VHH binders against Probable flap endonuclease 1 homolog. Designs and how they scored, part 2

Target 1, 350 residues: Probable flap endonuclease 1 homolog, of Danio rerio (Zebrafish) (Brachydanio rerio) (b0uxl7)
Amino acid sequence: MGITKLAHLIHFDAPASMRSKEIGDYSGKIIALDTSIVVNQFRSALPGHLKLSPLAGLFYRTLAFLEHDIKPVFVLDGKPPHQKRAVLEKRAQSTGWSSSQSPNTGSAFNQECLRLLHLMGVPCIKAPGEAEALCAHLAKIGTVNAVASEDMDTLAFGGTVLLRQLNAKRDSEITEYSLPKLLEALQLKYEEFVDLCILLGCDYCDKIGGLGPSRALKLIKEHHTIEGVMEHVNRKTHPIPLNWQYKDARKLFFETPKIDDPVLAWSEPDEEGLVQFLCKEKPLKEERVRGRMKKFREMLLKRRKQREVNMQMGQTRQSRLEDFFPATRKRRAESAAVKESSGRKQFKIK

## First folded at step 1 (VHH)

Design a4 (framework vhh_5c3l_4)
Fold by ESMFold2-Fast, scan of step 1:
Structure a4 (fold): chain B 350 residues (1-350), chain A 120 residues (1-120)
Amino acid sequence: as target 1 above (350 residues)
Amino acid sequence: QVQLQESGGGLVQPGGSLRLSCAASGFTFSDYAMSWVRQAPGKGLEVVSDISGSGGSTTYADSVKGRFTISRDNAKNTLYLQMNSLKPEDTAVYYCAKEYGWDSSYFDYRGPGTQVTVSS
């Protein structure tokens, strides 16, 4: 859903915070992805396009990221905040819009995604709440280099780098957003930016009626907070919602996700496990899965050969799957044991 | 410059047969799964059948299972749909469609279509 008109506001008032990029710019980078972004692309049909299953889509998209030397970290949604469900229910009532989730959404589908990504050898984390909030947190603390999402919410949650239109295609144009550059261009503090996002319209509470993006930005620049804005709006033109829950929405954007720091590791995809899951338990064609894995290995070999050529010519080093997955499951277990042993030697000095 | 061109459509009586062909060019045909997709008047698109790049794996919609057979000739870059025991409900424009290849999430190209009309 996201923050209403934020992309429009950024494009108009802060274009310096955006840069056009290509997928090759993210070679060697760790990128957090909300699994729903990938899944939704394959779940919904475009006019004239027919979709494969969401699990098949996630499989193929993950291989494409790895082929481009991107280290993906997938994040699954936990339970939405009660505030989000309440707002969505009220919106459905006011518009008369009726929707039901597909049978494969929610907990069962999340378990299938988790199993798939484990077999793919890529990390997958279950968020305590919104996946977007956790992705933003991981970027904010430097665990990942960027967040890939179609929602601008990443910026409101404090995510430092947002990538839009990251579809793992060779020639795709990606738009990169920088939160520090955005705040600089708008001349706002992060706290002021969060209040601006609430005024623009978010999933966690109502907004002031009739207040457009330009007016909302001007009022936040002049008055700094929603409280300040409320003292200076014409309430006949811009009615304030009854019992407006903007303080709860503000709290959600500022809250740190309650989760332990993740240990991120990438391993070689388990082709036999993938065939068992996708082809024997699910209705995917074994020939397709094995053919795609063969092409994946060929792409990695091509990258290796190009890296050898580049090394001989004194060009920049390029990552490959072998560098990405240096250990088998057995060797990784041994490495984890060594790490745990090292941890025993650490102690706190008062 | 991917080109897909269907042929073989026409008017047939119920219980009749037709064989559709699709000539493909502009890509390595054997590397891509191919599909037949149809659209009846006033209805949405329906995937009728698909076939893997090698031809070793096929699927069919329940509505056509046992009556239609998909096949391909990779040496000739041609996709086929053998349609037997045709019903009035099979009346539709039939499209040859190329799967998106590496992404394999949807069809990236389809031909202009060929009309199949099943009527007495």
Scores: ipSAE 0.000, ipTM 0.131, lowest interface PAE 16.3, mean pLDDT 77

Design a5 (framework vhh_7xy4_2)
Fold by ESMFold2-Fast, scan of step 1:
Structure a5 (fold): chain B 350 residues (1-350), chain A 121 residues (1-121)
Amino acid sequence: as target 1 above (350 residues)
Amino acid sequence: QLQLVESGGGLVQPGGSLRLSCAASGFTFSSYWMAWVRQPHGKGLEYIATISSSGSTIYYSDSVKGRFTISRDNAKNTLYLQMNSLKPEDTAMYYCARGDYLEYWSGFDYKGQGTQVTVSS
């Protein structure tokens, strides 16, 4: 889970950092997604009668993104930091949730997700640690335009644009959060914002007891750092944890993921490979998969024909399938451009 | 009826080792953070180490880091402190302490009677 009550704080103290968006606003955009967030929504949010296989959900969701001309980049979790495991264990004991899962639980499923996304022709990157941290990093350096997640942690890791509700359901209105506008509205530096997030409650350390979001914000605005806050809090009513590891948590939010530049490429989905995997090895109905793929291909052809018409009218100069599935060289060039400018929604023709 | 009973203290020479134990009863030991705290004669309480309910999260004071090891056995309701490379400055009454909130550490609400550790040649 994410930072405690941060969404509430933003709603009341920084509403100007939020905007309502439609899925069409992201046409041509590269969006990073934590694969586990998408998968966990299918496991926990859907009731039994409507519960789909997480792999089926990922398949349908990915096609929907591609149909809206969104270029998804999926990120798989690596090894979580020991601080997160310890905090989750403590929370699991309190809420009755089991934490008996081994460190390797989910690696087989991660391999299945990787295989599915490879067959879908969509890039999938394995993070060295938290997927959310890598997603935020990719947005921060401009490799992607935004991060899609239900967790507010993206903002604490310095992700410049967070999209919520993109994965909640197909027709949901998207809420876009801007980190620069949030910092401006709160009158905080990024370093101050990270300390605020630690005071609100995060996955990497304990918090000061009994400290609510309004009080936490006020104290950070007045004293700037957790060190300053500790000197001005009443320790009888707001006890400070023993040997409090807030400095380690702070470092985790500032840390740059150690990863080589990924090769991002989008290609046409492999229908026969998808049928083999989802229908022959898994219990998905072949009719459903093939029917969905047929509709997907028809949509792409209609879009290509429209671009041809626009080209004849002097609007565009290209109408190949590469318009939908850019080559690796074109993807690298586009990713570099995203790092320098992202305000304009229009495709650039050279 | 909450009870914490410390044992294993004694006289040891500098560079020596001691292992302290704390037997807990009257509460669900496995649901609480636990701590070792000490009090030198005429001085205030000093936190030495804390350990989470499951034993997976551990914090040490800088004065003992690398020398002391805290551990717990939830099946036996017992907390331990392994003390190595003892120094005269480690001389104190050592207390086993229970965290003040269920599943959350913000301090402690109970400590036992203590066990005396004396480091002297």
Scores: ipSAE 0.000, ipTM 0.093, lowest interface PAE 23.4, mean pLDDT 77

Design a6 (framework vhh_8emy_2)
Fold by ESMFold2-Fast, scan of step 1:
Formats: C-alpha cells, structure tokens, sequence
Structure a6 (fold): chain B 350 residues (1-350), chain A 121 residues (1-121)
C-alpha cells in the first residue's frame, strides 16, 4: 500500500537522501518496526515449498535484532481511517475482485505477534490508527532512532529516518532514507512534500488524472501547494477529481497520533513461555527453540563481558570523566563517525 | 533537556550499606540502558554497573560483583544502586549515566553531578 512512485522519484531526483547500510550499523539503536513487514514477508506460503511460519520467522528475526544490539519496538495497526477504507473500496470496485481474505485477516496473527513479543521481552504498541503514522511520530519526537518499513508513507507522515529491506535476508543491503536530506535535495518544505505525496497518489484520496512524478514535482516547486497546482494544470488533459478530498488526506499526514508517551522496556526472553507457546501450542520443534535461545544467551553474555572489558581498558589509560562523556558535539560526532567507518565492511556508497 | 540527579551518598563505616538514587527527566527513561560510574580522587573513572531499560538484564564490574545491586523503577523514573559490605576502596563520587546510541566507546552520553560516598573507619 502507499506511495510507490515516491521511491522512484527519490531515486531519480534525490539519491543523496539514500544510504546503503548493514545491520551492524544499527547497534545500540531503537528501531520502530511496522508488524506488516513480517506479515508481507512470511504470510504467503508458496505451494510445494516448506517455509518457516510467520510467527517462527518473527521469533528468529527478533533474536537477530537483539543479537546485533538493536532495540526493536513493534507497532501494530489500530483502526484504519475511514478515508482509507472508502478509497480502497472504490479502487476494489473499479479493478474487480476484493481479496478473498477477511478485512480482519491479520487480527489473529497480530494477537499471536503481541504474545510472542511479550514473551521475548520486546515492547509492542498498538497504534490508535495506522502503524506507520505512529512509527513516524515516534521517530519525529526522538523516542526511536529510525523506522523499519517497506512503506514510503513513513516519510510523508514525517518519519525522520526510514529503513527499507531490514529483513530476514542476511546479505540484503539496508537502504536508509533521511527525510531532512530528502527535503534539502528536493528543495521542499515538509508541507510541500506532503502535497507532492498526495499528487503522486496515496490511500486517502484520489489524484489528478495523468499527472506523472516529474511533472508533479515541478508544479509543487513552482506553486508550493495543491491549490496552486490546480490553477496551473490543463484540466482537459489532467482532470481534477470531483469533490476531491485532498484536504482530508493532508490533515491525516499532519495529525499527531493521540497516544500517551509509551513505556518502552526490553527484558530477557521467557524461554519456558516461548517453548509453551511455540512448541506445545504451535508445531515448532522444542530442540530448535532451545538451541537458538542458548546461542542467543551466549552471544549476549559475550557482548556484556566485552563491554565490561572495554570499560576496564579505558581505566588503564587513567582517563578522566570527560573521556567517558564527550564535552562537545564535535567529539561525539567524531566518535560516532569513526565507529561507523569501523563497523562498515567494503560496500558501495550511495 | 536530559537531566540526572543523584542522591544518597554519605560517610559510613566499612561493612555498612548505602542505597544511591538517581532521578531522571527529559527522556523516555524505560527506553534506555542506565549506568553507574564512579571516580576516586587521583584515579580514572570506573564503570560500576548497568541495567537494561526493562530491568531484566544487569551487569557489574568484577570489583563490586556480589556486593552491589542495580535496580530501576520505571514508573517513578528512578535508578538505584544498593551497596552492601562497603570497603574503603569504594570511596568515590558516584555518577548516574544514560546510555548512548551514537557513542558506544563508553555506552554513555549524559551524566549527573554525582554523589559522594566515603567509607572510613
């Protein structure tokens, strides 16, 4: 779902806003994850092939994040806006068949995800509306460092850092998108960028007919708003929808999710609870779950001991407190830059 | 706007106990690993203990393991260090520190003003 043409526009007009990253680059980071990533990757079973269940996939992926010192926060969809439901119903009618799946097809899976993540000691938040909107909000206010999603709409909701391809494939390159760099490269204000996204096509209203991404970008740069664009399009070749609800769509992108500050906590996984859920109630082999948990605990202990050793080594230099805590932003930025360079393997720089 | 305020230090005899507190504000307390660091006069700083955001995972320096216990109360946004069987060598200024996500050399980016612990006969 979402604004697919936005990815193409970014690749052509703002490639400097993108970076290739590895999972190790996110050590120590708090990352909000839209649960739909798991749904989209593991929900469909290919005929004739045995795959890990989506729940087993979430279990292994969550452990991999924790082993890389990533602090994941999972976000579940709440009730979608009525504007989205209305638009999707209209699109389904015009294209033919709706999915054979129930509108609530993911609810049972979402409850299983919530239970799994609770047993793994990982926070899971239910959004009041769309998960992407809440993930973007959490990044915008600094509660999380980045949002992992396949949906470009995260940027339209104001999410400052978007990670794509943060998935179960070890060798997959992660693509990081920076909203501030994107706005700079496009020479747009955030409000102008939201109107651009509406012109490209979103799930909350119709779009101007026949208007391509390059033309939409040019018109927003020249006229700043959808209202300005409407004055300057040829309505014969680019028809404006009757009773066009772009103002309602704009409002949805600007709305702050109504949620109290979330209590985010990471605790040690409950191995016995996980065995009960995944092996006794679900058909996952106990030997595999316990073996994986043993490896996880060994990795975590090794990392903790290495941290202790590193801190003790700092003491052998007879360092001052200021050496533990950077006195300036410059020292902090330089330390982070050196670490990122050391954390990188040989890879292409975008 | 991140602020950390330590309290609970004082003068005690060897073998005594003290409980240090750290009141946190300006950030989502439960989302961050928290640390205790100490520094004695004329010596470099020593990492003492850490606790995960949930409180489910704790770590201790070998010099304090078995004597000190770190804990947190996320609803009240308070970090604690329970110090038992205190020794003269434990005399130091104790600092509460917030975990850092971008400077991992020491894992910490903000500290409080400190609280003085003196262990003497």
Amino acid sequence: as target 1 above (350 residues)
Amino acid sequence: QVQLQESGGGLVQPGSSLRLSCAASGFTFSSYEMHWVRQAPGKGPEWVSSISGSGGSTNYATSVKGRFSISRDNPSKTLYLQMNSLRPEDSAVYYCAKGSWYDELYGMDVRGQGTQVTVSS
Scores: ipSAE 0.000, ipTM 0.342, lowest interface PAE 11.5, mean pLDDT 77

Design a7 (framework vhh_gocatamig_d2)
Fold by ESMFold2-Fast, scan of step 1:
Structure a7 (fold): chain B 350 residues (1-350), chain A 119 residues (1-119)
Amino acid sequence: as target 1 above (350 residues)
Amino acid sequence: EVQLVESGGGLVQPGGSLTLSCAASGFTVSSNYLAWYRQAPGKKRELVAGIYSGGSTVYMDSVKGRFTISRDNAKNSVYLQMNSLRAEDTAVYYCATKGFYSYSGLDYWGQGTLVTVSS
């Protein structure tokens, strides 16, 4: 579920770290996306009566990103850390509700996503662990410009730029979060921010009981570490979990994903391959796929023509700048002439 | 399972012609992006030519008008026709394609074939 109340804390205590943006602001930008977040949005947004698959949703959203000149990089989850599984199992036991065994495992669906994105000419990387950790790492090292996610965990993993509400709609309002500005506004070091996130509640360990966001922030600012906080909380009102694994959670946030730096390349979508996969093997209508691809090609052609116009205008601007130098020289000569003329006019009025 | 095998490299005189072949197995050439790269001693590996599934092609500036990339769907092969060869074209030439796991954009490479342009 992400880090509890972090978005609310940022809104109230560090609003300067947030900016409202439009999709057009990301033209030419490389953006990492957790594939599971995108897929889960389609599963939750599409009611059962529409019968549209998450795979079809991924197809349409990817085209929309490319139409806006965004270079998406999709990241698939690998093996989740043991700490996350233990916490999820504990939460499942406390709620008493556990459901859904699917014969179609996540690995089978991941293979379908890999195939779709390959046919679309878009890079898709399999993370060694959590996709969010790899997305954050790619932003941290500058391989991508930003991470698109609804989950705030990207910031805890050290992702420098997080985009929320990137829904690929034209003129949609996107919220951009800057980790450097966030740390500056909160007056925290990154290490202190990670400990704050653990105190707020994360997927990797329990939290101190009864500790709200404002209190957690105050304690981290005063005492700097979870160890410092533990020495200064009233344990009757804020009980410390038994065998609390905050050190292991901290390690997960600081750990660098074990992956070689990827070389990213985008190619033209394979329309015939997409038709074969989505329409012949899957139940998507060929007319819809081909119609969407035609619209996509038209948008790319329009953008290519706009680049040609921009190149032409760039040449014109350079010519205008060159023309300013002769005008400046003439202005100095004219200034001298005007000064002489002013003397003659003064003679007439005397 | 995916394999690319280049052939056709050799010694050729400046101004001569040579055709490189890339035989693909484990996937269908007509449905995938394929590219020719080259690497000369002491230089970085560079894109020479590419062909998309839809038939669109790309070329590096120094080979435009001299080199032509093509495919034969029946033979599941890609070719690079090289005309008006220059000493600067001397390199190991590699055939490459994308897999489903796009780690580097181009996941599968052949072993390479040496082209030497010398008098």
Scores: ipSAE 0.000, ipTM 0.147, lowest interface PAE 15.9, mean pLDDT 77

Design a8 (framework vhh_4orz_3)
Fold by ESMFold2-Fast, scan of step 1:
Structure a8 (fold): chain B 350 residues (1-350), chain A 119 residues (1-119)
Amino acid sequence: as target 1 above (350 residues)
Amino acid sequence: EVQLVESGGGLVQAGGSLRLFCAASGFTFDDYAMAWLRQAPGKRREWVALISYGGSTDYADSVKDRFTISRDNAKNTVSLQMNSLKPEDTAIYFCARVDWSGYDSEDYWGQGTQVTVSS
């Protein structure tokens, strides 16, 4: 779940920060995705040999994104913060709920995802910690246009645009959340919003007992910080946790992931490599993989023909639809470099 | 300079066992996944087994339940235990360093060790 009731609070108190979107609205956009969002969507309620493996699901979903002219960047979880594990275990004990042991998909599955996505010609980055935190960081610095996640924590980590229900199905509604519009609607600074999220309930520490979303929002608007809120709550009706680790939770939301900014490049999928991996080493049927790749190439060809028609009709800049192929981007960069003779001359982006 | 040195290959009868070793040097061994690949005469090189830097393993269907990959980070070695060997397992076996960073890949290979399984 992430931050408790945050989606409900936004729906009730800041609906202007939400928009219903279609997958076509993201044509030409770079979107960061937590690989777990894709993988979890392919889990069955019951294990079955006939169910699509998470790896097969990632293959099909990635092709669907590329067919819609979306440039995906996949992010794998690194080491989870120990605060998250400790809090979840403690809550499971207190509620008597045996949280399902997630079968550790482990490093082996992460290596399979990296290999698959490399063969598909799409970037995949391993986060030093939570994938959500890195996805949010990439959106904050403008490396990606949006983050696709079911976890509202993206907003608490400062991710500027969050997409929920991005499942690449033709008829699915996507809900887009804008952090700047959310902060404006709530009349909060980002730092105040993080403290609100901690009061609502997050995975990194406990919350003040009995404090609901409406009251939490009111208290943050009036007192600005958790420290201010603690001075103004009745401790009998709203008990403060012993040794409350809200400062550690706050730090996790504010910390910049310790990773060099990635260089993102897209290339054409390697069909023979994909067949070797998915059909010879894994139990996917070669006919299915090759048939899907053929359909993918047909879609790309149709887009190239339509772009040719559009160019003929006076639309002069449609070639950027090919931007997910690195060769096209490299040629443009090389052309820009050779042109460089007219002034102060340091390129890094643009 | 990255070096991978395989050993442990030889001639063995069908149903027998061999253990292959790979000694790694010239890089931080603990930071990389390691793999075993093989190439039979007249065939393309194929992946056999993978072990992550954390110790998680994966296997090709053809060797699953017969082969076990393991690593010793203190000694910078990766090993492949091969049981219930079949004539079809006859190949040169290569140790490889694997880095799947998304858009870049870095594979370094050893010289290989010959495994011959008699009928």
Scores: ipSAE 0.000, ipTM 0.109, lowest interface PAE 19.3, mean pLDDT 76

Design a9 (framework vhh_8pnl_2)
Fold by ESMFold2-Fast, scan of step 1:
Structure a9 (fold): chain B 350 residues (1-350), chain A 119 residues (1-119)
Amino acid sequence: as target 1 above (350 residues)
Amino acid sequence: QGQLVESGGGLVQPGGSLRLSCADAGFTFSTYAMAWYRQAPGKERELVARITSGGSTNYADFVKGRFTISRDNAKSTLYLQMNSLKPEDTAMYYCAAGYKWTSSGYDYWGQGTRVTVSA
């Protein structure tokens, strides 16, 4: 479920922390991905179409990332915190539906994902707890450049860069969130931001009743902590939960995942191993796997050749002015945003 | 866990050498990352060396320059060449296999082979 209304709050109170990006902007970048997010995307295929198995979907998605020169690091969920299990169970009971995962998303399926990704030549790490927490940690310590997730929780765990809608599609628009820019725009310290997220609603404890995003932000800016907020909230209109576990939730966001030293290496996919696994042991057609691998090798070659052409064009195609004052889309957009929204109409630098 | 069998341990004098082997009875050895761990009496199990399916190696600082990890995918066998052995190398040595990049994530473990380094 994630943090309630956080995306909405960022859109209205910190839009400068968000940027629209394209898949090509991540060439050469290492990106951590929660495997469950990728798997769930394929499980939610259009109603009228034959759905790819989650395993086949992971195969195709991984190849697409590699074709775009993205170095993916997949992270599997470990044991979820007992706080999250209790909260989700209570929510399921209140809605009259039990929470369930596909039978194939158990430990046996996780082993299949690990085997597939190893055959694909990409690293896969099992988190001791939440995959999102480990992904955020890897970004925080610089092991990866960004985290791909649909959950805003990555930011609460301290993940410095979050990518949403990373579908590895040719023309897909990706939304990038920067935690440093977000904290700057909101004028909050990271510790204050975590308390804000708890007030907005998270998976690890209850929240103060009736407290909306704008009011929660204002109270955190004025009082800095949940403890301070509790002293200043009207308890008749905003009831405090009994035995509120916000301190345990806060601890979960701040704790460093305990992991062994991961060795991250990317190698060329093992086509014969993939055929054995996906086609001989699983019901995926060999022609499709081999055809996709052939396309993959052709696209890698074309990408490498295109990079060479782009480097050459940088020296011969660009005007003399651009040679002295090179600008990327990112630098130009930032300069325009600082000065004025219509900066594209200006041809002079100053 | 029941598919990995270590061998080659024994008693050796300081400065001596041993070659440990780990045989996999399964048919998926070539797709697995493999590692050697050791556990001395009264101590926790620690990583000695690991090797990826592609042959990339990583060593603990305390064995660098003395130990060499290698694999033979055709024979489904992992090796650890141990040179210049020291008394502190005395331990039970374990073979581990899996698709995971962390020690807690390995899918298969052997029963161990004992290495004793004494005068």
Scores: ipSAE 0.000, ipTM 0.230, lowest interface PAE 15.5, mean pLDDT 76

Design b1 (framework vhh_gocatamig_d2)
Fold by ESMFold2-Fast, scan of step 1:
Structure b1 (fold): chain B 350 residues (1-350), chain A 121 residues (1-121)
Amino acid sequence: as target 1 above (350 residues)
Amino acid sequence: EVQLVESGGGLVQPGGSLTLSCAASGFTFSSYALAWYRQAPGKKRELVAGITSGGSTVYMDSVKGRFTISRDNAKNSVYLQMNSLRAEDTAVYYCARETYTVSGSYEYDYWGQGTLVTVSS
């Protein structure tokens, strides 16, 4: 559910803030992930295909991140703001549709995620409120390098780097969003950008009726605030919501999450604990879990040996230099060539 | 070494039936999902039916009620029973084994050689 049409607006009005990336570009990086990325991606799995359980998916994705030298930090949602519940209830009444909340399904899954990630030696933090707000905060203070989420809300909460479509698959195309570049391209201050997001539509309050993304952007550029916009719209064609809670929504985007600074540490996965949890208590096959763990250890060993080879050949210095001078990056050039030649045909047909 | 060997294809008249078999080796058969794909000339390869290690199944819409996928763990084999065959079912049929994947769905990477099914009068 995030900010309505924000991705569309960025694509058309600020394309310079977006870049296509590969999973290998995040080697050595600490990435905060909203656990809902696992749930939502499984829900959106290909039609007609058999689906993995969310726990199985979280297990495999976490191993894939670690194999690519990514240090993931998982973040669980805490208590949602009252404003979010009120908006969802109002939307349900308007459409005549009400989705009953499954009894304790989310909290049970969160407890299972915490246990799984603990057994995998990966940090998992429970947010006091929105997971995206905590992820954005961790990026702002430099605890993590980027946030992986499907929600554009990360940018509205001030998260400096957002990754969408991070699924740890080798040939997956990741879209990276830069908040500083976005603000520069749109010619907006962060405070103006938050008001734009509210006008586009968020989960915390209503929006002005009938305002499309292009007009919302133009009005914010001209008038700077929601208050300024309200003075310059025809209220008959663009009705202002009654008791509009945009100030409360604005406050939510600006608030710093109340959490102690986390100490992040990654440790070796507990294979026996994982087998007990996933195979004895859950329906995953022991041979598949152990086989995947064996592949994981083999990949780590290969990566360690490659680092040793690179150190002996001086490639470690080249890789660091290439990080500062992208034009000299052979990996980027080689990846582009592979994507444009054999890779595309293999994945389209096979 | 993972191997999948299909058999049972051939020429059949519209409305007829065929059973395809896939013999698997080189892995613990009972632990993996298996699928049948097909590819007709000029078309992309498409998933026809899938079966999990636990026996849950999926079918493409055009074959639901006509095709049945099954497995025999004792024989390391997966089967596709095809009834009420139509000209549109003409394709090379491939057996596939699931791969380790991070997607929300089962993906298949190990393929057999394929077996040709021709539905014509």
Scores: ipSAE 0.006, ipTM 0.420, lowest interface PAE 9.8, mean pLDDT 79

Design b2 (framework vhh_4orz_3)
Fold by ESMFold2-Fast, scan of step 1:
Structure b2 (fold): chain B 350 residues (1-350), chain A 122 residues (1-122)
Amino acid sequence: as target 1 above (350 residues)
Amino acid sequence: EVQLVESGGGLVQAGGSLRLFCAASGSIFSINAMAWLRQAPGKRREWVALITSGGSTDYADSVKDRFTISRDNAKNTVSLQMNSLKPEDTAIYFCAAEVTEYSGDTYVYDYWGQGTQVTVSS
């Protein structure tokens, strides 16, 4: 669900913060993924009685990312904040009752995901709370280059780059959101943006009644904080919730996950362990798993050979450039810009 | 293992007040949150109020401003103060506890009391 109307607001008020991308643009990049993005895609496509299909989906999706030279880091949800669960209980009451004394089956599936990803040689981290919060934190500190999620909450948690529609499927277009460009386009500080997200509607507290995205943005730009906004709204037309927990919601967005910085490493998949887990303990066909692994290894070998060729070519080019006179090197800075990278001009000697 | 025992239910006239108590015993250090839910005759159970181990509270819209949940950590009790009672508040009120583990994005109430009847006459 996430933050209500945030994607709509970005589309109309900050379109420069969005870019259409292809999966190949992320070659060599480390991307944090909320495991639920993969699981939910498979649950929506498959009957509810096929509980093992999300695990198979995670296997195939992970191989596809690795084949595109993407280094995935999977993040499992820990315990959601009490504020979020309280809000969801209210939503469940309007459509039905969701509380029960049934056994928790989610932890068993999380352990299966951890085992699968370990066998695939891919990092998997269990968040202390929301997976989105940890993913955003990892991007903020530079441990990962981007967060893949369908939830816009990544931006509210301070995630610097959000990727939506990252499904490794042919003909799918990825939408990339840049938090720095978003804040610049909206002319907001990050703290102001968090308050805007709370006014738009989040999973952690109620919102001011009847307040639309355009007005919420205008009020935050003028008054800077929810406290300022509350002094300037007509409480008859925009009622303020009683005992409104916006301060607790704000704290959740600003809190740093209490976890040590992970040391990320990718290793070769354990094919025999995967066959034991997926084919002997689960009902996946061994020939399909082994066939997919063979194709994966062939793709990796092809990429390694291409990388070797590119490195040899690169060394040759560097040697030629280093053989130029010192005057030629000094003149390099005087050449016209040929292309830009990360907003900087690059110069070529002709 | 946690045990929950409710008390304080009874018959009250519309506009009156009642205070419910829930005593928790056993492995109480495993409790993350305590809640009150109610079930009226012929209806599904509905959530009423919640308090976390940290003291944060939340309420169903139908009871906001009328009900107050509080916790006494020293006595391991949770109470629900019900004011301005209406006939629609008539239900069996259950105390429920969430321990450390849960399912998905919703509260999983692992332990439940036997319930205490609240009847509000018109």
Scores: ipSAE 0.000, ipTM 0.183, lowest interface PAE 18.6, mean pLDDT 76

